# VHH binders against Probable sulfurtransferase: the designs that were tried, part 5

Target 1, 337 residues: Probable sulfurtransferase, of Methanocaldococcus jannaschii (q57909)
Amino acid sequence: MVEINLRELKKYANPFFLTIRKDKILVNNKRMARLSRTKMDKIEEEFGIPVIYSKTYEYVSTKVGRFINKHKIIAPRDIVIVGLSGGKDSLLLLHLLEVYRRKYGIKLIAVTVDVNIGGIRPWKEDTEGVKLIKHHCEMLNVPHIILKNDLDVVELSEILTKHSKGMEFSPCFSCSVIKRHLLGKLAKEIAENENIPYEKVKLAYGHNLDDNSDTILANIFKGERLKFMRPLTRFKYNEVDYQSFKIPLEECIIIRPMLPILERDIIKALEECGIEYYKDKDMCPYSRDRGDSVRRRCHEILEKLEEEIPNIREMVVSSALKTVEYYSKNPYGEDNL

## First folded at step 18 (VHH)

Design v5 (from u7 with E107Q)
Fold by OpenDDE, last read:
Structure v5 (fold): chain B 337 residues (1-337), chain A 121 residues (1-121)
Amino acid sequence: as target 1 above (337 residues)
Amino acid sequence: EVQLVESGGGLVKPGGSLRLSCAASGITLDYYTAAWFRQAPGKEREFVSAITLTDRTYYADSVKGRFTISRDNAKNSLYLQMNSLRAEDTAVYYCAANPIYRKSWEQYQYWGQGTLVTVSS
């Protein structure tokens, strides 16, 4: 399969609003792309690949685009590293960010972290999941890197738990540490090699609205301070102490372009576009369905409530944001109304 | 399938010039760090030059000031202008690509078949 010639494509449509693959073109915004049924047919005829329009993909694309603009989480000529697990979230994220190669001139790199989870390696290079990931990267013409780590995150979390005073660390925590460690290290390397500020190299995570609302509610249920994910987070240098060794966490910027997107819309978008994704969560024994019971229950509660209150997850996030904003301005909680 | 195809090698006299080309297919070179490596007979493959994601250039000390790397995005091609050639520049020259810059040849993801450059009187 040959890469689509952008010069030729521009004769028919605005590529700023198309996700371009070697095997198909996805429409991010039909109107802005200047597409009609006739033009779509012409593109299909000329390039020999289908043009796929999905109402859900367009909706998600538009919402993510607005979100990116509103929070300025991507700037021109940024280098964006997508943490690509092959799951629905990261895969959709990769697709949605592809247009920014043209819009903002970003460099897009997909990075898969091969994590050892109690001996299970869902992202081992020879696995079907990784093959699928490679396929999508190939079709999107996105550079792909696999980062390997042999440390068992289950064992790591056991060490943390053993040396903590009453705190239990899940394997998911150490998984996140390993990912941040490896991706942060890579980002730093890139920044140094390119002689650019570290702020120009951004790590993109596929966290979505479900993830954020679940996290908020879970912390409430645990009696912890309100915690939520931000569109852009700057992390300082830190170290995680595993007693016999420490894992360095380099300073980095993490962006989350899909924070406002519901998981159901992510799934629907991928399905409507005919994009196959790896169900890696099924391979992780500590996934949401199998891991933290409180988080799982929170997800279930919110899922049920969504039947009655369609925007309940948005309201949860809104409440958290408004709360922080209010107390930042009113440390004593004075009501001016 | 990704292909990198080198051309432009040949016989040249000391002090002469040669321009190598590398045509890429299956990938867009602008999305990668592109590099030239060379391997002389009986020697290990060594780094010559690279052009990075942001068009930053790197050169081996042995070729600095004599060689110039460039990339043409429209043609999806990499070039190496070699001036003031020396006998010690005799080698098979390889085009390579990697998502990010690396100095070590072992870390590059894609390779061409190579083109022979012979500098002899």
Scores: ipSAE 0.908, ipTM 0.963, lowest interface PAE 0.5, mean pLDDT 93
Fold by ESMFold2, last read:
Structure v5 (fold): chain B 337 residues (1-337), chain A 121 residues (1-121)
Amino acid sequence: as target 1 above (337 residues)
Amino acid sequence: EVQLVESGGGLVKPGGSLRLSCAASGITLDYYTAAWFRQAPGKEREFVSAITLTDRTYYADSVKGRFTISRDNAKNSLYLQMNSLRAEDTAVYYCAANPIYRKSWEQYQYWGQGTLVTVSS
């Protein structure tokens, strides 16, 4: 109904530090937006919608902004695809990236993958979850696409499990393969049709600090190499072999702007800003209840440790990164303490 | 509520010109691929022209060199300048929008009501 006039808004604040929705405005950085309570009141009076200041949203927005700048995660005129499941991570990510349409001239596209999970389709277009997603995209003025997959990810993972020597593959693994396949295919098509380098079309994931620290600890407990999530990762073309057919994974650029953000701060920011979201178990029947038991245990261990060592998750990630950097510079066994 | 409203259609003689306009509300047209399609009686809706996310333009072979697509982001509007009109250009012209470029009309998310263009002596 009512559109925000940016020309009029600029009289009161710098919109490079505001997340703009049709129903409310969120403050990404009060100082940089040059806002005061008086100016917030004037905006509310002129535009007829609330201006929401959340210290948590500001903290998260600022930390993500610094992270994007430090790691060159987003460049001017990038096209950024955000995978939306309706959960907390992807919805906050979408909000945090909205401002980059103004800052960097990016194009932002939200994509929901309608996955077949044992005949159940949590992201089918007529579900309440997808209606919530469409509502948020409408409020943020972000184009939204639904990509459909008919292959049953339960059956796919059973194929992989049957042909592995003792490895079990949950439906979540094949769900991730299908999502990467469809999103990568879309990104390639966009790059071709826009005649731009593939590096300018980026897949944005909402992985957070909890995800990264859990992964590192789980690798330690499994005796595997320390693999951690990077702010920006270039993936080469690959295929996943399901015996009778293969699923291609196109080369793509994956970005993870929320890696430094704790899950609890994501939840708090969304709630303080009045942004409705779905819990994982409400959307996917195989979420945390049927995953890798080592990973679940690591999450619990880190939760307990946080009670006594509040920054433990940050320290886990920092240690892994420093170790990799050190040995990359000194691979032949020389010590530098 | 998303609304695309076409205007500028009418009757014109062969060799003449018309300029079609499409005003968008409810979406920011700059965030979408915007396109023109047309449908003549008894025929399937066909692609005419598109302007993409990066302002790349596409044209059907039948209109290339005669039609020019453009948009004005400040006015949230799409245009189609039609020159050297021919009888076969007679159709209802539709404004459409989609997050990404597509040739097939079935894949576009938003549509206008259409505006009639008649090219006749």
Scores: ipSAE 0.811, ipTM 0.922, lowest interface PAE 0.8, mean pLDDT 89
Fold by OpenDDE, fold request of step 20:
Structure v5 (fold): chain B 337 residues (1-337), chain A 121 residues (1-121)
Amino acid sequence: as target 1 above (337 residues)
Amino acid sequence: EVQLVESGGGLVKPGGSLRLSCAASGITLDYYTAAWFRQAPGKEREFVSAITLTDRTYYADSVKGRFTISRDNAKNSLYLQMNSLRAEDTAVYYCAANPIYRKSWEQYQYWGQGTLVTVSS
């Protein structure tokens, strides 16, 4: 499959609003792309690949675009590293960010972390999941890196738990540590190699609205500090102590472009576009479906409530944000009433 | 399938010049760090030059001031202008690509078949 010639494509449509693959073109915004049915047909004829329009993909694309602009989470000429697990979230994220190669001149790199989960390696290079990931990266013409780590995140979390003062650490925590460690290290390396500020190298995570609202509710239910994800987070250097060794976490910037997007819309968008994604949740015994019972229950509760209150997840997030904002300004909770 | 095809190698006298080319297919070189490596007979493959994601250039100390790496995005090609060639520059020259810059040849993802450069009187 040959890469689509952008000069030729520009004769028919605005590529700033198209996701371009070697095997198909996805429409991010039909109007802005200046597409008509006739033009779509011409593109298909000229390039020999289908042009796919999905209402949901367009909706999500538009919402993400607005979100990116509103929060200025991507800047021109940024280097963006997408944590690519092959799941629905990261895969859609990769697709949505593709247009920014043209819009903002970013360099896009997909990075898969091969995490050891109790001896299970869902992202081992020879797995079907990784094959699928590679295929998508190939079709999108996105460079792909696989980072390998042999440390067992189950064992790591056991160490943390053992040496904690009553706090239990899930394997998911250590998984996140490993990912941040490896991706942060890579980002730093890139910044150094390119002689650019570290702020120009951004890690893009596929966290969505469900993830955020679930997290908020779960923390509430656990009686812990309210935690929520931000569109852009600057992380300082830190170390995680595993007793016999420490894992360094380099300073980095994490962006979450899909933070306002519902999981259901992510799935629908991918399905409508005919994009196959890896069901990694089935392979990880500590995934949301199989892991933390509190988080799972929170997800179920919110899912049920969505039937009655369509924007319940947004309200949960809004409440958290407003709360933090209020107390940041009013540390003693001074009210007029 | 990704292919990198080198050309431009040949016999040249000391002090002479040669320009190597690498044509890429299957990937866009502009999205990668592109590099030249060389391997002399009986020696290990060594780094020569690289052009990074942001068009930053790196050179081995042995070739600094003599060699120039460049990339043509329109042609999806990599070049190495070699001036003031020396006998010690004799080697098979390889084009390589990797998502990011690396000094070690073992870490590069894509490779060409190489082109022979012979510098002799």
Scores: ipSAE 0.910, ipTM 0.964, lowest interface PAE 0.5, mean pLDDT 93
Fold by OpenDDE, last read:
Structure v5 (fold): chain B 337 residues (1-337), chain A 121 residues (1-121)
Amino acid sequence: as target 1 above (337 residues)
Amino acid sequence: EVQLVESGGGLVKPGGSLRLSCAASGITLDYYTAAWFRQAPGKEREFVSAITLTDRTYYADSVKGRFTISRDNAKNSLYLQMNSLRAEDTAVYYCAANPIYRKSWEQYQYWGQGTLVTVSS
């Protein structure tokens, strides 16, 4: 399969609004791409690959694009590292970011982290899941790196729990630490190699609206301070103490372009586009379905409420944001009449 | 399938010049760090030059000032202009690509078959 010649493609459509794969073209925005049925047919004929239009993919693409612009989470010539687990979220994210290679001239790199989860390695290089990931990277013509760590995140979390004052750390926490450690280190390396500011190398995570709203509600239910994910977060250098050793977390920028997108829409978009994704959650014994009971219950509650209130998750996030904003300005809760 | 195909090798006299080319297919070189390595007979493969994601260039000390690496995105090709060649430059030259710059050849993801450069009087 030959890479699509952009010069030729431009004769038919605006590539800024197309996700280009070697095996198919996805339409991010039909109108903006200047596509008609006739033009789509011509593209298919000339390049020998299907042009796929999905209403949901277009919707998600548009929403993510607006979100990126609104929060300025991607800048021209950024180097964007996508944490690619192969799951629905990260895979869709990778697809949606592809157009920015043309729009903003970014360099896009997909990175899969091979994490040891109690001896299970869902992202081991020889697994079917990783093969699928590699396939998508190949089709998207995106460089792919696999980083591995042999430390057992279950054991790590046990260490943390043992030395904590009554706090329990899930394996998911240590998993996140390992991912951040490796991705952050890579980002730093890239920044140094390229002699660019670290802010120009961004880590892109596939967190979505469900994740955010679940997190918010879970914290509330646990009686913890309100926590939510942000479109762009700057992390300072930190270390996680595992007693016999520390894991360094380099300063980095994490972006979450799909933060406003419902998981339902992510799934639907991928399905409509015929994009197979790795069910990595099925391989992790500590996934949402098997993990923190409070978080799971929160998800279920919100899912049920969505039947009655379609935008309930958005409202949860909105409430959190407004609350933080209000009290940041009014720490004593003084209202001006 | 990813292919890197080197060309331009040959016999040259000391002090002469040679231009190596590497044509890539299956990947876009502009999305990678592209590099040249060389291996002399009986020696280990060594780093020669690289052009990174942002077109930053690296050179081995032994070739600095004599060799120039460049990339043509339109042709999806990598080049190595070799000037003031020395007998010590005799080696098989390999084109390589990796998502990011690495100094060690073991860390590069894609490799060509190599082209022989012989510098002899």
Scores: ipSAE 0.911, ipTM 0.964, lowest interface PAE 0.5, mean pLDDT 93

Design v5 (from u7 with E107Q)
Fold by ESMFold2, last read:
Structure v5 (fold): chain B 337 residues (1-337), chain A 121 residues (1-121)
Amino acid sequence: as target 1 above (337 residues)
Amino acid sequence: EVQLVESGGGLVKPGGSLRLSCAASGITLDYYTAAWFRQAPGKEREFVSAITLTDRTYYADSVKGRFTISRDNAKNSLYLQMNSLRAEDTAVYYCAANPIYRKSWEQYQYWGQGTLVTVSS
């Protein structure tokens, strides 16, 4: 692999709008990169690697870029930790954030959590899934850390279920607790060792528009408080009580740059760019977990509605956000006449 | 694939100076914490100095004030300026890189082959 010399690349294009891999270059925004077919050909000739222009990758990259700017999700010189499972969302997220190394001077660190799931370790270092993750990190020139946890999340969730009044906890809940614990601890350690504010170290999650709209609709159908995912969330210190011990969850900042992006566009962008990823059924033995049956049904309902109303998921999220904003300004129920 | 290559070691008298260099290929040092470790014969490898993701520097107490770590991102290189050298600084010096700062040598992902520094009369 030929390593890309940015000074030579700048002769042809603005690298603030290119995702740079050792094996290919992806075009985030052709106009802003100042690219033409002729310039793409010259780059391919000089560097010996393809320049891939995917309309879908450009669309998602541009939309995410506008979303980041609108919500101030990423600031100059942030340190961003990306949790990599090898799935579509996290891999696209990593590619979309790579350009911010040049644009905003951020530092990227990819982290895989090697979780013990009933004795099964899908993210153990010698698995094919982790080999795929390491390959992408190598191609993107992104440092990669594996954090190992020995506590069995199946057993942990059984403890919670036994000590709750009829509430059942799936292994996925304790998996998320372990991941938050390890990533939060890492983020705190980085902030301290770099002597920077804790808010400058951010955990990036690949939650998408399908995830958010499904969650909103499911809460409505359950009669629960309207819950939705925010572009940036500040979490306070907390603990999860497993009876004989507690697992601390450090204060952290979670960002979700891909919230406005449909799952189908994530998949299409990766495939058009030739970026291999692992599907859910290939990674976690509990990917077919019962989960929330209402949320699963809401997903199906929204899929069906999308056939006739292509932007329905955007409208669901927009309505929830507008409603929260409106009532935060009018807490006593005064009407605009 | 990833390679760290040290140079600049040699023989020097007590009170003298040396400048160590480490050239990296296969990774971009600016994306990592880069560090120097050293190992005297028969002793455990020990931390000397590191420069972190935000260019914060760390020094072992035994070298503070005498050694200066620096990085040249244009050359993808790490340096260690060693002044006021003492006999106890005699060791093989290793360049290392890791995604984040660590004191323990066991936690670093990439290593050079080392360069010998001998301080003697």
Scores: ipSAE 0.827, ipTM 0.929, lowest interface PAE 0.7, mean pLDDT 89
Fold by OpenDDE, fold request of step 20:
Structure v5 (fold): chain B 337 residues (1-337), chain A 121 residues (1-121)
Amino acid sequence: as target 1 above (337 residues)
Amino acid sequence: EVQLVESGGGLVKPGGSLRLSCAASGITLDYYTAAWFRQAPGKEREFVSAITLTDRTYYADSVKGRFTISRDNAKNSLYLQMNSLRAEDTAVYYCAANPIYRKSWEQYQYWGQGTLVTVSS
């Protein structure tokens, strides 16, 4: 499989609105790509690969693009590291970010973290999951790195739980710590090697609307302060204490381009585009618990409510954002109504 | 399949110049750090030069001021201009690529077959 010549492709369509793979082209926006059925056929004939149009992929692509622009979470010449787990979220994220290599001249790197989960290593290099990941990276012509860590996240979370004051830590928490540790370290290394500010190296996470709304609702149910994920977050250096040792977390920038996207639309987009992915349960034994039982229950509640209120998750997030905005301007809750 | 193919090696007199080329296929070099390494007979492979993701360049102390690394994105090729060649520059020169810059050759993902450079009177 040969890389598509962009000069030739430009004769038929605007590549800024196409996701380009070695085996197929996905249409991010048909109108803006200047595509017609006739042009699509010509492209297929000339390059010998299918041009795939998905209404859902176009919808998601457009929404993500607007979101990126609105919040300025990607800038020209950024180095973007995508945490690639092989799941639906990270794979779609990788595909959606591909166009920005052309749009903004970013450098895109896919990074898979080989995490030890109770002795299971779903992302070990010789696994089927990683083979699939490598395949997608190859087809997208994206550099791929595998980072290995031998620490058992189950044991780590047990340590945290044991030494906490009544708090229970799931393996998913320590998994997130390990990922943040390794990806942050890599980002710092890249920034140093390139002699650029750390802000120019961004970690891209595949968190979506379901994740965010679940988190918000879960915190409400726990009686805790309202917490939600942001499009771009600057993290300071910190350490996680595991008693006999500490794990350093370097300062970094995390971006979440798919925060406004429903999980169901992510799945539908991938399926319509013929992009193979592993279900979460197939990769991680703790994935179905979504790292917390309360969060899982919240997910189920919101799924049920979506049957009656299609935009219920958006409303949950909107409420959180408006609340923060209101009290930032009105610390005492002053209101005339 | 990823392939890096070096060319431009040969016999040259001390003080002479050579330009090495590396043609890449299967990957886009602009998306990687690209580097030159060399290995003399009976010696370990050593770093010569690299051009990073943002086109930052690195050089071994032994070649600074004499060698220049460059990348042509349109041709998907890497080059090494070697001036003021010395006998100690005699080696097989290898083209390599990695997602990020590394000093150690063991950490590079892709390699060419190498091209021989001989500097002799």
Scores: ipSAE 0.907, ipTM 0.962, lowest interface PAE 0.5, mean pLDDT 93
Fold by OpenDDE, look of step 18:
Structure v5 (fold): chain B 337 residues (1-337), chain A 121 residues (1-121)
Amino acid sequence: as target 1 above (337 residues)
Amino acid sequence: EVQLVESGGGLVKPGGSLRLSCAASGITLDYYTAAWFRQAPGKEREFVSAITLTDRTYYADSVKGRFTISRDNAKNSLYLQMNSLRAEDTAVYYCAANPIYRKSWEQYQYWGQGTLVTVSS
């Protein structure tokens, strides 16, 4: 499959509002792309690939675009590393960020971490999952890196649990540590190679609205400080102590462009666009359905509440944000009532 | 399928010049670090030059001041201008691409078939 010539494509549509693959074109915004049915047909005829319009993809794209702009989480000429697991979230994220190669001149790199999960390696190079990931990267014309780590995240979490004062660490925690470690290290390397500030190399995670609201509620249930994910987070250097060794976490910038997007819309968008993805339950033995019981329960509670209150997850997040804002501005606890 | 196709190699006298080209297909070179490597008979493949994601350039000490790497995005091509050629520059020159800059050839993801450069009186 040949890469689409942008010069030719521009005769028919604005590529700033198209996700361009070798095998298909996805419409991010039909109006802004200046697309008509006639133009779509012409594109299909000329390039020999389908132009796919999904109402949900357009919705998600628009919302994410606004979110990115509002919070300025992507800047011109940024180098953006997408943590690509092959799941729905990371895959959609990769697609949505593709347009920014044209919009902002970013360099986009997809990175898959081969994590050892109790001896299971879902992201081993010869697996069907990785083949699928590679396929999407190929179709999107996005460079792809696989980072391998042999440390077993199950064992790591056992170490943490053993040496904690009653806290249980899930393998998911150590998985996140390993990912952060490897991606952070890569980001640092890139920054050094390119002689640019580390802030110009951003790690993009596919966390969504469900993830954020679940996290908020889970922390509440645990009696912990209210925690929520932010569109852009600056992480300082840190180390995770595993007793016999420490894992360094380099300073980095993590962006989360899909924080306002519901998981259901992510799924629907991908399905409408005909984008194949791995289901979380099929990839990791500690997926949401099998993972942290508190988080799982929170998800279920919010899912049930959504039946009665459609925007309940947004409200959970909004409440958290407003709370932080309020107390930041009112440190003395003054109130009208 | 990704293809890197080198051209421009040949016989040249010491002190002469050559310009190597690498035409890429299947990938956009601008999205990668592109590099030149060379391998002389009986020797290991060695780094010559690279142009990175942000168009930063790297050169081996042996070629600094003599060779110039460049990229044409419109043509999706990589070039190596070689001036003041020496006998020790005789080698098969390979075009390579990797998502990020690496000095070690083992870490590059894509390779061309190479083009022979012979510097002889």
Scores: ipSAE 0.906, ipTM 0.961, lowest interface PAE 0.5, mean pLDDT 93
Fold by ESMFold2, fold request of step 20:
Structure v5 (fold): chain B 337 residues (1-337), chain A 121 residues (1-121)
Amino acid sequence: as target 1 above (337 residues)
Amino acid sequence: EVQLVESGGGLVKPGGSLRLSCAASGITLDYYTAAWFRQAPGKEREFVSAITLTDRTYYADSVKGRFTISRDNAKNSLYLQMNSLRAEDTAVYYCAANPIYRKSWEQYQYWGQGTLVTVSS
């Protein structure tokens, strides 16, 4: 397969607004790419691959681009690590970030964590899911690493549950600990070996608007502190105590460029662009439908409300953010509202 | 298909110089750490030099000051300038690529076929 010559492509379009795959080109912003139907036809003729224009992909790309700029999520020459599970969120995220290799000179590395879940390894290298991930990385020309961990996350969460005061820890919790441990360790190693500041190596997560709004509402209903996901978060060093050993979580920068994007728009963009993905429950035996029942109920409540109030999820997130910001500036109750 | 193709090997006298080249296709070397390894007869493959994602360079102690790694992103090629060659530099030299810097050859994802360098007489 012949790689696309960017100098030749620039004759027709601005590649800062094209997601470039070996098998197709996706249009992130038709106007900013300076594309017309005629130029799309010329690109297809010269390079022998289709140019796919999806209004949904353009909408999502543009919204994520504005979000990155507003919150300064990505800086020039950052190294960005994307965790790939083969699901919709992480695959779309990878496609949306590909253009930043040209826009900001970033280096992009895809990482899949091969986790032991009760003896089952959904991300073992020879699985259909990992073959799909490798295919997408090959098409996007993105380096891909598989990080393996042998600790059984089912057993790990049983240890935590046994030593907690009635709190049950699902295998998903320890799965997230293992992933964060391995990705954080990798990020620190890269920063050291490249001799760059640790803040220049960022872990990119595909959390979306549904995830954030569900989390906010669930914490309200549980009577917990209001927690929400930020566009960019500095995580301090931490450890998770499994009694006979501790799992370190290195200080790291986590970015979430897709927070303003609805899950249904993620799905629609992938389908309109012909990008295959796996659903979480097909890849992981402990998918969302086996998790926190309050979180699941909140998801269902918000889905129903969206039928009447299409922007309800945005309003939930906006209200939480405005409230926290307001009270952080007025901590002693000096409120005229 | 990813291919790394080495060239520039040959016979050279002690104290001489050679320049090795590695042309890559199927991947963009600028997105990877690129490295040279070598294997002498009867010995295991050993690290020679690497150039990383941010163009930091690494050298084995035995070649430091004599060898220079570089790459040309426009040509998608990796180079190794080898000066002041010694008999112990005789080996098959391999071009390799990996997403991140590693010293161990087992951790590299892509390999060339190798080019023989003989330092004799």
Scores: ipSAE 0.816, ipTM 0.922, lowest interface PAE 0.7, mean pLDDT 89

